# VH-VL binders against RNA-binding protein 12 (RBM12), part 1

Scores and structures below are computed, not measured.

Target 1, 78 residues: RNA-binding protein 12 (RBM12), of Homo sapiens (Human) (q9ntz6r430to507)
Amino acid sequence: FCVYLKGLPFEAENKHVIDFFKKLDIVEDSIYIAYGPNGKATGEGFVEFRNEADYKAALCRHKQYMGNRFIQVHPITK
Positions, changes and structure headers below are counted from each chain's first letter, unless a header gives other numbers; antibody chains aren't numbered by Kabat.
F, E and O are the ipSAE of ESMFold2-Fast, ESMFold2 and OpenDDE, as the mean of both directions, binder to target and target to binder. V2 is 0.75 times the mean of E and O plus 0.25 times the DockQ between their complexes.
[cut] stands for letters that were removed.
The coordinates of atoms that the task and the answers printed are left out; those that the model quotes come from them. Centres of patches stay.

## First folded at step 4 (VH-VL; framework fv_imsidolimab)

Design k01 (from e05 with heavy chain M50W)
Fold by ESMFold2-Fast, scan of step 4:
Structure k01 (fold): chain C 78 residues (1-78), chain A 121 residues (1-121), chain B 112 residues (1-112)
Amino acid sequence: as target 1 above (78 residues)
Amino acid sequence: QVQLVQSGAEVKKPGASVKVSCKASGYTFTDYYMNWVRQAPRQGLEWMGWINPSGGDTRLNQKFKDRVTMTRDTSTSTVYMELSSLRSEDTAVYYCARSYWDTGEYYFDYWGQGTLVTVSS
Amino acid sequence: DIVMTQTPLSLSVTPGQPASISCRSSQSLLYSDGETYFYWYLHKPGQPPQLLIYEVSNRFSGVPDRFSGSGSGTDFTLKISRVEAEDVGVYYCMQSIELPYTFGGGTKVEIK
């Protein structure tokens, strides 16, 4: 159960992702924040959830705010 | 044909509260956020906050956070903005304005006609 | 708060001549998603404001092609290629990259 994150603030860290999904059972070791070749965050990331119920709850946080900016939460499509 | 129709002009005394309504039609009420923007005489536009009609969630400009309340009634597709502890500086035209909630689409595409609120002793 | 500064404060234009309005933000409006959260509105006397341009350069439905938006980062321009009587009003820029959303001070466009 994995979601793709887009629109992350450039200064976002794992702790911000954990807080954004608080009360959901996330796999904290799965948190990935993408960085470009210049060493700056691209605004993309992903995180895994331990169960389907929390995965679905995470999708409902789509367009909610992390700080004063919102982020997108998408299912990873195959 | 999207329409946002606001309640009529109000005259209030300092210290009173005012509640302005905005009735939406022509679209699915819960698919769009509703913003409130005001303009005081000879001043520019000032954003007050938005409400998500689906969940009732609000985000307010900190300048107004202790005085403004935004609510909605899904059965009538109406959003309300209540401003308390009114001061003469709150004299303004108050607008509701619709925005989509998707990335890059937080623009105000349709606006209500405006409600003049006059605060005088 | 992000401060939006518009120039000029007012502009008088002969009908059919071009007009140019500038807006500068106190910080970049380009977000990590690649989008720029910048818009132009027109406020005509006796009417509510109306959307002209969204995301820097996209004309909203029904907006004539004589209106164009350009810019990036912190510097933005609205151009009217040939001003008509119906274009009279106050033009406002806006950002929605962070809360609170803020507007420029406005540019009044009048016909000479």
Scores: ipSAE 0.005, ipTM 0.658, lowest interface PAE 10.7, mean pLDDT 84

Design k02 (from e05 with heavy chain M50Y)
Fold by ESMFold2-Fast, scan of step 4:
Structure k02 (fold): chain C 78 residues (1-78), chain A 121 residues (1-121), chain B 112 residues (1-112)
Amino acid sequence: as target 1 above (78 residues)
Amino acid sequence: QVQLVQSGAEVKKPGASVKVSCKASGYTFTDYYMNWVRQAPRQGLEWMGYINPSGGDTRLNQKFKDRVTMTRDTSTSTVYMELSSLRSEDTAVYYCARSYWDTGEYYFDYWGQGTLVTVSS
Amino acid sequence: DIVMTQTPLSLSVTPGQPASISCRSSQSLLYSDGETYFYWYLHKPGQPPQLLIYEVSNRFSGVPDRFSGSGSGTDFTLKISRVEAEDVGVYYCMQSIELPYTFGGGTKVEIK
């Protein structure tokens, strides 16, 4: 159960992803945020959920706000 | 037919609080966010915040954060905006406006008729 | 906050003539999904504001085709091909890419 995140704020850290998906059972060790040479997030990431119900709840947070910017939450695709 | 019907005009003294209501009909109340936007005399439009009627969670404009509270009653499909510690510069027409949240398009497609709030000594 | 600047402040238009209104944002309104979170509203006397154009160029339901929106990034234009009496009011642009949502200062359109 994995989602692809796009549009993350440049200052995004694991704690922001945890807060964004609060009350959902995330696999915290699965959080991946892509960082550029400047040490800031590039806007992309991934996170896994422990169960299907929380995975589906996560997809409903698509285009919700993290800080002052909304982010995209997508199912993983081939 | 989507309708947003707001409560009537209010006259308040400085320091008082006002609570404006917006009753929704013609759609599924919990599928749309409700925004509050105000317009002071001879001024432009100013966004105050929104409420998600499904969970009751809010996002408020920092300018109003300490004075505004937004709530809803799902049984009556009504949202409320309460503004406290009123000042003369809070004299304005207050509008509720619906926005669709599912796809992240946050435009205001339907608006209430507006509620005039006058703050005078 | 993203600042939205509208020009001109007001327009007086002869009926049947075209009108053009500009809006500039202090930051790009283009999101990573390829969409631009920019809108036009019309506030007619005695009525609540109404949505005219969403996402730069899409007419909202019931909006006449004489209204058209264009632009990209930070520079946007609303055109009315032939102004009618019912088009009188104050036009506002808005962005929703970043909180707080912000509006332009408005452009008043009057009939000569």
Scores: ipSAE 0.013, ipTM 0.704, lowest interface PAE 7.9, mean pLDDT 83

Design k03 (from e05 with heavy chain M50I)
Fold by ESMFold2-Fast, scan of step 4:
Structure k03 (fold): chain C 78 residues (1-78), chain A 121 residues (1-121), chain B 112 residues (1-112)
Amino acid sequence: as target 1 above (78 residues)
Amino acid sequence: QVQLVQSGAEVKKPGASVKVSCKASGYTFTDYYMNWVRQAPRQGLEWMGIINPSGGDTRLNQKFKDRVTMTRDTSTSTVYMELSSLRSEDTAVYYCARSYWDTGEYYFDYWGQGTLVTVSS
Amino acid sequence: DIVMTQTPLSLSVTPGQPASISCRSSQSLLYSDGETYFYWYLHKPGQPPQLLIYEVSNRFSGVPDRFSGSGSGTDFTLKISRVEAEDVGVYYCMQSIELPYTFGGGTKVEIK
């Protein structure tokens, strides 16, 4: 159960992702924040959830703010 | 609506420092990045760096890293760019320019009016 | 650093005639997210620079439809279908895929 994150703040760290999804059972070791070849955050990330209920709850946080920026939360389909 | 208003022109001697301000209004200050871009006489545009007003974190052009500092004051919705150890080559118009944080949208949509900094002995 | 090369350095256009400006990047501006981090700005006399085109081909709010952007990867073109007196100024391309962000050297557009 993974979600794709878009719009992460320039300064985002794993701890910010953990706080954004607080009270949901995330796989903390799965947190990935993408960095481009320029060394700056691309604004993209991925995180895995341990159960379906929390995965669905995470999708409901789409467009909610992490600090001062809204985060897009999308399902990963492959 | 959206306005970026910069401080007035400055005349400095070589070795001095200058601090230019850019006051934002018409939007939520902490929802956008702010960039600094300069243009020396008869030259093109040159990017100096970017600041996230929310966290205060910066990414600076390596050319200026040892001399430039970018800060913000959220209570006044103002960003600052301080350039130290000024040289005659730093004579330029300095612009602040707003950018969004989303992927693909790191474009500069609104610009300040510019601040002329003249460095002369 | 990514080098942005603009051609021509300047052009003089008869009013109502088309103009074309090119920009080439030293490496691809297409990122793995599918977005191309390429923009056009216009610096008119006495005004600050203004955004014309973002992500290759999207006109910014208020930009007349006589302006169009195209291109991919490393080769980009800005076209003005009918140049008007208000279009006089220096045009700059920019990339934001890598730090430092870099601009082209500019193309000065003048009316004949």
Scores: ipSAE 0.000, ipTM 0.626, lowest interface PAE 11.6, mean pLDDT 82

Design k04 (from e05 with heavy chain N35H)
Fold by ESMFold2-Fast, scan of step 4:
Structure k04 (fold): chain C 78 residues (1-78), chain A 121 residues (1-121), chain B 112 residues (1-112)
Amino acid sequence: as target 1 above (78 residues)
Amino acid sequence: QVQLVQSGAEVKKPGASVKVSCKASGYTFTDYYMHWVRQAPRQGLEWMGMINPSGGDTRLNQKFKDRVTMTRDTSTSTVYMELSSLRSEDTAVYYCARSYWDTGEYYFDYWGQGTLVTVSS
Amino acid sequence: DIVMTQTPLSLSVTPGQPASISCRSSQSLLYSDGETYFYWYLHKPGQPPQLLIYEVSNRFSGVPDRFSGSGSGTDFTLKISRVEAEDVGVYYCMQSIELPYTFGGGTKVEIK
């Protein structure tokens, strides 16, 4: 049960992803955020959910905001 | 057919509050964001903020955050924008506008007819 | 805030002649998803604004093919191949890549 994230703010950290998906049972050590050499997020990431209900709820967070930027939440086909 | 129908014109005194409504029909109300945009005389368009009708959460332009409140009523598919502490500079036509939540672009495809709010002593 | 700058401020066009409007953003409107979050609206007297072009170059339903949008990154152009009386109004560009959404200052198009 994994989602692909696009549009993460450049200052995004694991804690922001946890807050964005608050009330959903995420696998916190599954959080992957791509970072550039300057230590800022490149905009892409992945996160795993423990159960199908919370995975489906996470897909409903698609286009909701983290700070002043919206986050795209996509299913992973494999 | 998507329609956004706004409440009628208002005349207010400085210091008062105004509450404008926008009633949506022809689509699933909770699937799309609703925005408020105003235009003061001889000024351009200015984005005030938006509301997610599903959760009721809002994102407001910092310029207005201390004076504007956005709410919705899902049973009537209506969004409200209340602006407090009115001053003459708030005289404007206020528009509601819908954005396509699921397409990823957030453009305003349908607009209400506008509500003229006049603030004068 | 992202600043959107439109030129010219106003434009008087002889009917049937072309018109061109420019919009520049203070930063790139290209998002990590490969899309460009840029739009054109027309505000006619007595009417609400209406969407003309979304995502740089796509005409919204019902918009005549005499309207075309182009550009990338920070520089965008709206062209009207032959201006008609119904095209009179103020044209606005907009970005939605970042909050707050911001509009250009507007370009007034009128008939000579």
Scores: ipSAE 0.013, ipTM 0.703, lowest interface PAE 7.4, mean pLDDT 83

Design k05 (from e05 with heavy chain N35H M50W)
Fold by ESMFold2-Fast, scan of step 4:
Formats: sequence, C-alpha cells, structure tokens
Structure k05 (fold): chain C 78 residues (1-78), chain A 121 residues (1-121), chain B 112 residues (1-112)
Amino acid sequence: as target 1 above (78 residues)
Amino acid sequence: QVQLVQSGAEVKKPGASVKVSCKASGYTFTDYYMHWVRQAPRQGLEWMGWINPSGGDTRLNQKFKDRVTMTRDTSTSTVYMELSSLRSEDTAVYYCARSYWDTGEYYFDYWGQGTLVTVSS
Amino acid sequence: DIVMTQTPLSLSVTPGQPASISCRSSQSLLYSDGETYFYWYLHKPGQPPQLLIYEVSNRFSGVPDRFSGSGSGTDFTLKISRVEAEDVGVYYCMQSIELPYTFGGGTKVEIK
C-alpha cells in the first residue's frame, strides 16, 4: 500500500509527512522525500501504509495542504 | 447561468462588525470553494481567504485571521464573511469569487458584483 | 509571501494597436505536476474583476482571441493584438501556488 506524493514544500521533512497523515498507520521507515543539493525537498515523495483502510483514507487527503502548499496523493501500482 | 449575488452596501463605525453575504446559483454549491477578495481605495486586490462549502473548513490570510470569520449555509447556497473590529483602513469593496478545487488551480472564474463597506466616524 | 510585480503601471494605447503587459513573480509558479499556477484578470470600470487567462495561456470562456498569455517560471506576459475601447480597465496577475494567494499591483490600460 504505497502512495506517490507531489507538491511537497521545499522545507518538507519526514516529520511533516507523518503529521500530514496523522491518525493513519504509516510505515515511517518507508518515507522517501527527494532532496536537492541545497538540502530542501524537490517536491516528490513516497510513503507506505500498513493496512488497506488507512491507504484508502490517505487517498482522501489528496489536495489538502501541508503548510501553505497543497499535496497531491496518488496511488501506485506495484 | 452561474451567478454570485452579494448583499448591499454597508456603512459602519470604527469598532463595529460587518457581515457580507454571497448567494450562489446555477451550479452545485459544494463543488467549488468560495473566496473573499477585497480592494481598498488606491490599492490592489487582496485575498482574504476561502471556505469549502462542503465541509465548512476555511483557510484565512494571516493578516485577517483574528478578525475574519467565514461561514456558509448549504440550504440557501450562501457564504458569509464577517469582519470585526473595523478600522478606516477596512473601507473597501468586498468580492466573493468561486474556484474549482479539484484541479488544484484555484483560479476565480466567476465573481460577485461586490459590496462596498465604508468605515467612518 | 510571493510578490507579484507588474509593469508598466499604466499605458495609453491608440485603438487598433497592440499592447503588452508583464508580470514577474518572486519565485517560480511551476508546480511538480507540470502546471503553472498563474492567471490574468481584468477589472473594468463599474464591473467586478473577470478572469481572462488561466494557467498562463488558456483563454477563459468568452475571452476574445486578441488576448494571449505566455511565459514560464517567474516571467509572464499578456498581449492584446489590437486594443479596443472595451479593453479599458486595470489588469491584474495572480498566483495560487502558495497561500496567501497574491496579486500584482495592476496595470491600467487607457485609450489615447
């Protein structure tokens, strides 16, 4: 159960992804955020969920805001 | 056939509150966010915030967060913007404008006619 | 906040002649989805603002094809190929990539 994230703020860290998906059981070790040479997020990321119910709930957070930018949450086919 | 019809002009004294309404018709009220944008004399357009009519959740410009409240009534397809503790600097034309949230673009495709709020002693 | 800077502040155009106005943003308006969150509005005397161009170059419904938008990243241009009397007003650019949404200071277009 994995989602693809687009639109992450430049200062995004794992803690921000955890807060964005609060109350959902994420696999914290699965969080991937792409970082550029300046140490800021490039806007893309991935995260896994432990169960299908929370995965589906995560998809419902599509286009909700993390800070002052909205996040796109897309399903991934493995 | 999309229409946004706002309430009439208001004259208020400093320290008062004003509540402006915006009644929507011609589309599904809950499919679009409603924004409030104001224009003070000799100033440009200033975004105040948006409300999601479906859930009632809001995002406000930090400049106004302690003084502005946005609400809606789904039974009448009406959005309200209340601004409290009015100052002379709040004299402006206040517009409602809708945006389609699903694309994430949030451009304002239709606007209300505007409501002039004058704050004077 | 993202700062939107418009030039010129005003311009007077002879009817039938072209006009060009520019808008520069303090940071890129290109989102990771490949879209650019940039728009042009026209505020005519006695009317509410109206959408002219969305996503840099797309004309809104009913907008004449004499209007065209272009640009990328931080630099954007609105062109009117043949200015008409009905085009008089103040033009505003806007970004919606970050909260708060911000507008340029406006460009007033008048007929000579």
Scores: ipSAE 0.011, ipTM 0.673, lowest interface PAE 9.0, mean pLDDT 82

Design k08 (from e05 with light chain F38L)
Fold by ESMFold2-Fast, scan of step 4:
Structure k08 (fold): chain C 78 residues (1-78), chain A 121 residues (1-121), chain B 112 residues (1-112)
Amino acid sequence: as target 1 above (78 residues)
Amino acid sequence: QVQLVQSGAEVKKPGASVKVSCKASGYTFTDYYMNWVRQAPRQGLEWMGMINPSGGDTRLNQKFKDRVTMTRDTSTSTVYMELSSLRSEDTAVYYCARSYWDTGEYYFDYWGQGTLVTVSS
Amino acid sequence: DIVMTQTPLSLSVTPGQPASISCRSSQSLLYSDGETYLYWYLHKPGQPPQLLIYEVSNRFSGVPDRFSGSGSGTDFTLKISRVEAEDVGVYYCMQSIELPYTFGGGTKVEIK
């Protein structure tokens, strides 16, 4: 159960992803935030959920704000 | 047909509060965010904040901090914007404007007619 | 906050002539989804503002084809191919990529 994140703030860290999905059972070790050479987030990331119910709840947070930036939450596509 | 109808003009003294209403019709009230935007004389447009009518949660412009409150009543499809501790600089036309968030379209497609709030001593 | 800067402050145009309005943002409005969160509004005298262009170049429903938007990143342009009397008003750009949403200072368009 994995979601793809777009729109992460440049200063985003794992702790911000954890807070964004608070009350959901995330696999904290699965959090991936892409960073560029300048040390800033590129805006993309991934995170896994332990169960289907929380995965579905995570999709409902699509277009909600992380601080001052809204986040896109997508099902993983291949 | 989508309509946003606002309450009438208000005249207030400095230090008072004002509560402006915006009644929505012609669409599902809870499917769209409602924004408040004002225009003071000789000034441009200024975004004050928005409310999600479904949950009642708000995102407010920090400039207005503890002076602005936004609420809604789903039974009447009405949103309210209350601005307290009024100053002469708050004299402005206040607009409600809806935005659709689910499709990623955060633009203000329909606006209310505006409410003139005059703050004078 | 993202600062939106419009030029010019005002334009006087002869009916039928073109007009061009510039908008610059203090940071890129390109989101990771490939969309750019830039909008144009017209505030006509005695009316509420109305949406003209969403996401840089898309005309809103009912907006005449004489209006067009273009640009990328931080630099955007609204063009009116032939200005008509009903186009008089103040034009504003807006960004919605980051809270608070911010508007440009406005460009007043008048008929000569």
Scores: ipSAE 0.012, ipTM 0.691, lowest interface PAE 8.6, mean pLDDT 83

Design k09 (from e05 with heavy chain S99D)
Fold by ESMFold2-Fast, scan of step 4:
Structure k09 (fold): chain C 78 residues (1-78), chain A 121 residues (1-121), chain B 112 residues (1-112)
Amino acid sequence: as target 1 above (78 residues)
Amino acid sequence: QVQLVQSGAEVKKPGASVKVSCKASGYTFTDYYMNWVRQAPRQGLEWMGMINPSGGDTRLNQKFKDRVTMTRDTSTSTVYMELSSLRSEDTAVYYCARDYWDTGEYYFDYWGQGTLVTVSS
Amino acid sequence: DIVMTQTPLSLSVTPGQPASISCRSSQSLLYSDGETYFYWYLHKPGQPPQLLIYEVSNRFSGVPDRFSGSGSGTDFTLKISRVEAEDVGVYYCMQSIELPYTFGGGTKVEIK
């Protein structure tokens, strides 16, 4: 159960992703924040959830804010 | 079917607090964010903040700093906006507005009828 | 904060004549998903604001086709091809790409 994230703030860290999905059982080791060749975050990321209920709840957090920017939460196939 | 019904008009003294309610019906209360927007006399619309009725988490306009609090009660499908330390410039009509989201569409679709809050000595 | 600047402040229009309202944002409202988070609302006397146009150019349900929205990036226009008495009110542009959500200062449309 994996979601694709767009719109992450450039300063986003794993702790911000964990807080964004608070109350949901995420696989913390699955958190991936994409970086460009210069070592700067691209605004994209991925997170895996342990169960289907939390995965569906995560999709409902689409457009929720991290800092002053909203996050897009999209489904991703295995 | 979808309806947002707000509490009635209030008259308050400077320094007091006011708590405005917005009762939702006709949809699943926890599926949509709720926004609060105000309009002071001869002023434009001003966004105050929003609440996620599911988790109760809020995002507030920093202009109001620690004066505004937003809460909800899922058992009554009601959102509340409390504004403290009232000043004459807080005289305004306060609106709740549902934040609609679906694939390809984002907007405030339904609004409450408005609550006039008058702050005067 | 993203600043939304509307022009003109007011318009007095003869019934049946066209009207045009502009809105400029202090930064681009185009998001990485290809969507532009820009809206037009109408606030009629005695009523709550109502949505007219979402995502730049899409008419909300029930909005007459004499209303049209256009623009991109930072510059947006609302056009009313033939203004009618029921169109009087204050028009507001809005952005929702970034918190805090911000509105333009409003454009009052009156009938001559």
Scores: ipSAE 0.007, ipTM 0.643, lowest interface PAE 10.2, mean pLDDT 82

Design k10 (from e05 with heavy chain S99E)
Fold by ESMFold2-Fast, scan of step 4:
Structure k10 (fold): chain C 78 residues (1-78), chain A 121 residues (1-121), chain B 112 residues (1-112)
Amino acid sequence: as target 1 above (78 residues)
Amino acid sequence: QVQLVQSGAEVKKPGASVKVSCKASGYTFTDYYMNWVRQAPRQGLEWMGMINPSGGDTRLNQKFKDRVTMTRDTSTSTVYMELSSLRSEDTAVYYCAREYWDTGEYYFDYWGQGTLVTVSS
Amino acid sequence: DIVMTQTPLSLSVTPGQPASISCRSSQSLLYSDGETYFYWYLHKPGQPPQLLIYEVSNRFSGVPDRFSGSGSGTDFTLKISRVEAEDVGVYYCMQSIELPYTFGGGTKVEIK
């Protein structure tokens, strides 16, 4: 159960992703924030959820805000 | 049919507070964020903030954060914007506006009729 | 905050003639999803503002085809191919890529 994130603030850290999905059971070790060739965040990321219910709840966070930017939450399936 | 109906005009003295209401109908109230935008005489539109009617959480423009409070009542499908410590420069028409969310579409699709707030001695 | 600058301040147009309004943002409005979070609104006398154009070039439902939007990044244009009496009002550009949402200063369109 994985979601793809777009629009992360460029200063975003794992703790911000955890807070954004508060009260949902995330796999904290799965949090990935993408970085470009210059070592700066690209605004993209991924995170896994332990169960389907929280995965579906996470999709409802689509267009919610992290700081001053809204976050896009998209489904990813294997 | 979506409608946003605001409370009537108000005249306030400097230092007072004003609370403007916006009653929504024709859609599921908790599915859309509600924004507040004002327009002072001979000035442009200025975004004040927004509220999530479901959770009650708000995002406020830093310019107004110490004076503005946004709340909602889900039983009446009504959003409120309260502005305190009024000054003459707060004289403006205040609008509520519903925010539509979708990929590539992120806009104010419906607006209330506006509420004129006049601040004078 | 993202600053939105509109030109001109006002525009007087003979009925049936075209009008063009420009808006510039202090930073790019292109989001990581490939979309540009830029809009045009019209504020007619005695009415609330109404959405005309979303995502740079898409006409909102019911908006006449004489209105068109174009641009990318930081430079945007609204065109009215033939201005009619009902088009009188103040036009505002807006961005929603970042909080706070910000509007341009407005362009007043009048009929000669």
Scores: ipSAE 0.017, ipTM 0.727, lowest interface PAE 7.6, mean pLDDT 85

Design k11 (from e05 with heavy chain S99G)
Fold by ESMFold2-Fast, scan of step 4:
Structure k11 (fold): chain C 78 residues (1-78), chain A 121 residues (1-121), chain B 112 residues (1-112)
Amino acid sequence: as target 1 above (78 residues)
Amino acid sequence: QVQLVQSGAEVKKPGASVKVSCKASGYTFTDYYMNWVRQAPRQGLEWMGMINPSGGDTRLNQKFKDRVTMTRDTSTSTVYMELSSLRSEDTAVYYCARGYWDTGEYYFDYWGQGTLVTVSS
Amino acid sequence: DIVMTQTPLSLSVTPGQPASISCRSSQSLLYSDGETYFYWYLHKPGQPPQLLIYEVSNRFSGVPDRFSGSGSGTDFTLKISRVEAEDVGVYYCMQSIELPYTFGGGTKVEIK
């Protein structure tokens, strides 16, 4: 159960993703934040959930704010 | 079909508070954020903050955070903006504006007619 | 806060002539998602502001094709190919890449 994240702040770190999905059981080792050549986040990421219920709850966080920025949460096919 | 109708003009003295309403119709009230933007005489547009009508959570411009409160009533599809400790510099037309968002976009697509708030001695 | 600077402050245009206004941001409005969070609004006398252009160059519904937007990064331009009486008002650029959302100071367009 994996979601694709778009719109992450340039300074985004794993801790921000964990906080954004507060109260959902994420696989912390699955958190991936894409980085460009300058070492800053490109705005894209992925995270896996341990169960389907939390995966579906995560999709409801679509267009919620992470700091100053709204985040897009999209489903991913296996 | 989408309409945002604001309350009427207000005249207040310095130190008072004002509460402006914005009643939405023609769409699902809880699906869109509502923003508040003001324009003082001879000045430009200034964003004050926004409210999520679904959860009631707000994001406020730091300039106003200690004086502004934004609330909503889902039963009447109405948002409210209350500004306290009024100063003469708060004399402005206050607008509510619906936030439209889609992939890569966040803009104000519909605006209320505006509410003139005059603060004078 | 991101500062949006518009030039010129005002334009007086003969009907049918072109007009051009610019907006510069204090930092790039191209976000990590590949989108540019930049918009143009028109505030006509006696009316609320209305959206003209979203995401740099896309005309909002009902906006005449004589309006065009262009630019990238920090430098943006709005052009009116032939100004009409109904175009009088104050034009504002806006960014929504981060909070607080900020507007340019406005460019007043008047007919000569």
Scores: ipSAE 0.025, ipTM 0.724, lowest interface PAE 7.4, mean pLDDT 85

Design k12 (from e05 with heavy chain S99L)
Fold by ESMFold2-Fast, scan of step 4:
Structure k12 (fold): chain C 78 residues (1-78), chain A 121 residues (1-121), chain B 112 residues (1-112)
Amino acid sequence: as target 1 above (78 residues)
Amino acid sequence: QVQLVQSGAEVKKPGASVKVSCKASGYTFTDYYMNWVRQAPRQGLEWMGMINPSGGDTRLNQKFKDRVTMTRDTSTSTVYMELSSLRSEDTAVYYCARLYWDTGEYYFDYWGQGTLVTVSS
Amino acid sequence: DIVMTQTPLSLSVTPGQPASISCRSSQSLLYSDGETYFYWYLHKPGQPPQLLIYEVSNRFSGVPDRFSGSGSGTDFTLKISRVEAEDVGVYYCMQSIELPYTFGGGTKVEIK
């Protein structure tokens, strides 16, 4: 159960992703923040959830705020 | 057809509170954030805050945080903005506005007709 | 807060002539997703504000071709190729990458 994140602040760290999905059972080692060829964060990321219920709850946080900026939460399933 | 219909004009005394409503129709009420924006006479537009109608969570402009409360009623598809401790400087037209979003798109697409709040001084 | 500075404060235009309005932001409006969260609104007398241009240069549905937006970084321009009587009102630029959302001070467009 994986979600695709878009719109992450350029300075976002794993701790911000963990806080954004507080109370959901995330696989902390799965957190990935993407970087482009220029070495700068692209604002994209991925995170895995351990169960379907928390995956669905995560999708409900779509367009909610991380600090003072909103982020997009999109479904990704293998 | 999307429509946002606001409550009528209010006249208040300094120190009072005012509660303005905005009733939504023509779309799924809980799918979009609702914002409040005001314009004082001969002044510009000023963002006050927004509410998520689904969860009821709010994000308020720090300028108003101690005076503004935003709530919603999902059974009537209505959002409310309450402003307390009114001053003459709060005399303004208050608008509700729906926030549309997508990548690169995070704007107000539909607005209510506006509610004039006059604070006598 | 991000400060949005508009020029001019007002302009008076003969119908059929072009008009240009500028907006400058205190910081870049390019978001981490690669998009620029910058907009133009028109506030006509007796009506609520209406969206004209989103993401710098895209016309909103129903907006005539005579309106165009351009810019990058912190400097943005709205152009009206041929001003008509219906275009009278106050134009506002806006950013939405960061809370609080902020607007420019407005540019009043009047017909001569």
Scores: ipSAE 0.012, ipTM 0.677, lowest interface PAE 8.2, mean pLDDT 83

